# Ledger of designs, part 41: VH-VL binders against q86l99r1233to1411

Target 1, 179 residues: q86l99r1233to1411
Amino acid sequence: SNKESLPFRRDVIEKVINHLRENSLDTEGIFRLSGNMESVRGIVKSFAHGEPNLSFEVHNISNALKHYLRSLDPPLIPYEFFLMLLDARKNEDAETIRNIFWKIPSDNRVVLTLLVDLMVKISENSNVNKMNSKNLSIVFGPTILKPRTPTLDRMALMTETQLQCGIIQTFIEDFHYIF
Short names: E, the ipSAE of ESMFold2; O, the ipSAE of ESMFold2 at other seeds; V2, 0.75 times the mean of E and O plus 0.25 times the DockQ between their complexes.

## First folded at step 20 (VH-VL; framework fv_adalimumab_6cr1)

Design g6 (at its last look DockQ between E and O 0.88; V2 from the best seeds 0.74)
Fold by ESMFold2 at other seeds, look of step 20:
Structure g6 (fold): chain C 179 residues (1-179), chain A 122 residues (1-122), chain B 107 residues (1-107)
Amino acid sequence: as target 1 above (179 residues)
Amino acid sequence: EVQLVESGGGLVQPGRSLRLSCAASGYDFEDYAMHWVRQAPGKGLEWVSAISWNEGYIDYADSVEGRFTISRDNAKNSLYLQMNSLRAEDTAVYYCAKDMGEDKYGSGFDYWGQGTLVTVSS
Amino acid sequence: DIQMTQSPSSLSASVGDRVTITCRASQSISSYLAWYQQKPGKAPKLLIYDASSLQSGVPSRFSGSGSGTDFTLTISSLQPEDVATYYCQQYNDYPWTFGQGTKVEIK
């Protein structure tokens, strides 16, 4: 409640993703290993101001992207798509997942496509970077796919997280079908 | 300045319960995983339990599973450990530890509380 | 469970000496390892994360190296304030595990 929600800045996210595409594909543990908290906080503020500062070690930049995306309100995948996507995942229905994706607003779809394409490229190099589609889905699931009102039920939260991760894993593994 | 302040330790008899609390400040508590780590007197460090930023992943050391319950309240910046069916071997200083990471994976502990002593003895 | 074995269990060195502590994992943990310093009566402090990254505020005489199964913490010039017990810790898989500790003393 004390944490500031941040505005969606497509241009900033594109710059950060392009930087990571050029600098992170060979980085062991990218998106899994942490950065320095003070550096990450400062980088996130630079994203929010529209002037991304990318002159940092790559783990600080990847972590700043995660924290920025988590702080978006509305989230990268708007709230109204949450229940539909989770239901489609429960039914293992990739066709419905694709149909829902294409209903997402255009700016969000462009950013989501760039983000998932980055994850695909990272996972294709997982022998080097140690980050496969499952690893990446655990990192990004709850970060970009969120309910409007989170449940306080412990078991429901754990199930929800598994489904959120499953959606992102589907995006990565079925990228060319969905996107 | 990051601070983690544990409370709730004390002397209890075997079989009893105790609830530990950890008050966090100086960072966005809701963004990070949190852990309990313990240290028996004169011994090394033992990981006890983890809870992810969104509570979507929780895990326990085998020695405490089924007896201890980790929880967090992000609105209150607080971490908890409910300790039931306490045994003599649970005697330790219990540390609240901030994970550098957020989720199941984590990345080690960049900040620790000062610890709270739990003594389980007849 | 991944076992972490530190060597040596204790050591004594003079001020200014180069000190090396090793940590071996029972299976590969990539670079998912941290080093902590614990002074008597105090909580542990993070020194090194991700095997080789120096935590903010830690003196540059501390460094970490290694990947896979073999890791090293080095103190390039031991200072009186470095008297402590040092622990390695893996975060590759749960349960997270610590080495047994290395006690460093001044001769």
Scores: ipSAE 0.718, ipTM 0.894, lowest interface PAE 1.6, mean pLDDT 93
Fold by ESMFold2, look of step 20:
Structure g6 (fold): chain C 179 residues (1-179), chain A 122 residues (1-122), chain B 107 residues (1-107)
Amino acid sequence: as target 1 above (179 residues)
Amino acid sequence: EVQLVESGGGLVQPGRSLRLSCAASGYDFEDYAMHWVRQAPGKGLEWVSAISWNEGYIDYADSVEGRFTISRDNAKNSLYLQMNSLRAEDTAVYYCAKDMGEDKYGSGFDYWGQGTLVTVSS
Amino acid sequence: DIQMTQSPSSLSASVGDRVTITCRASQSISSYLAWYQQKPGKAPKLLIYDASSLQSGVPSRFSGSGSGTDFTLTISSLQPEDVATYYCQQYNDYPWTFGQGTKVEIK
């Protein structure tokens, strides 16, 4: 990676998610459509500094959240949970996924709950915003669930990506069971 | 300033191989999907291939599937296109294009290189 | 594959004229469409993304509209530097596809 990692700021993420909950549920392609790169970069810096600037068009804010979460090290779902979650998804074992979720550190769990609840709300309005659980899982899977060391094997990488997306899709679709 | 610089084009015989490179600078290359787009002389634009920010999604136009391989090296801010079994219809200017998006989904190409010419002829 | 059909294939207009170029998709692409300008010997340049969002640094005389299958690029007052070929492109589904292009010339 050629860029520096960003600090985990629970308070910032909560503010951004609340803003999106209030302003994005009717937005077509939210989290799928891109923002302006320079605007997104500036907003991400404001998140990292602890002073989120939300006076932007909503696609710039949603994209800034994606980029901020992707730049966290450790990621929102800490590295030690990666293989356990992928294995549980491979076995289609939602109970184990739930048990693993509750072992994640408390601050990360709170943020993850808010983020997935936002995704649930977006998916419930997908007839308007065009973003169902599968669409959102493609956006967020590799963003928040990452291996410590990426595989060099092309086929293994494709399988891991499918499972990463599947975990997020399970979080959205089975939200009330898992969370 | 965002810059994309292609290299590796040239004149080759049908059936040969060629490897294109694209050096990226001025943005966080590892955050965005990257594409190859080509344009035959005097013709329109044709999408060739895509690779997501983390390499978890890769796709190709039918005309090049099985012959071309897209890859990236995020540590070197570089995108590649390995072109095997070249045909006359592969003759084109090849552009490296930055996606505005990151994953399988995108929003078009906000930055393009100036292109590198590949000519496949006897 | 989603086919993108542009109309007209070419046009000639005077400086100051309003110019419209249309792009029709063979199936719904929601708002997942971009417009590019390409001058001879140059790489394409993004004008409009997400059907109607103006890219930074693009003059305000350019605008995009439409959703679903029918899209329009408008140049409200044609300028000499707007002589180019214009392409639409969908990113709803792979393979991504371009329209065949519209050449814009000044009389």
Scores: ipSAE 0.674, ipTM 0.887, lowest interface PAE 1.9, mean pLDDT 93
ESMFold2 (binder alone), look of step 20: mean pLDDT 93; pTM 0.947

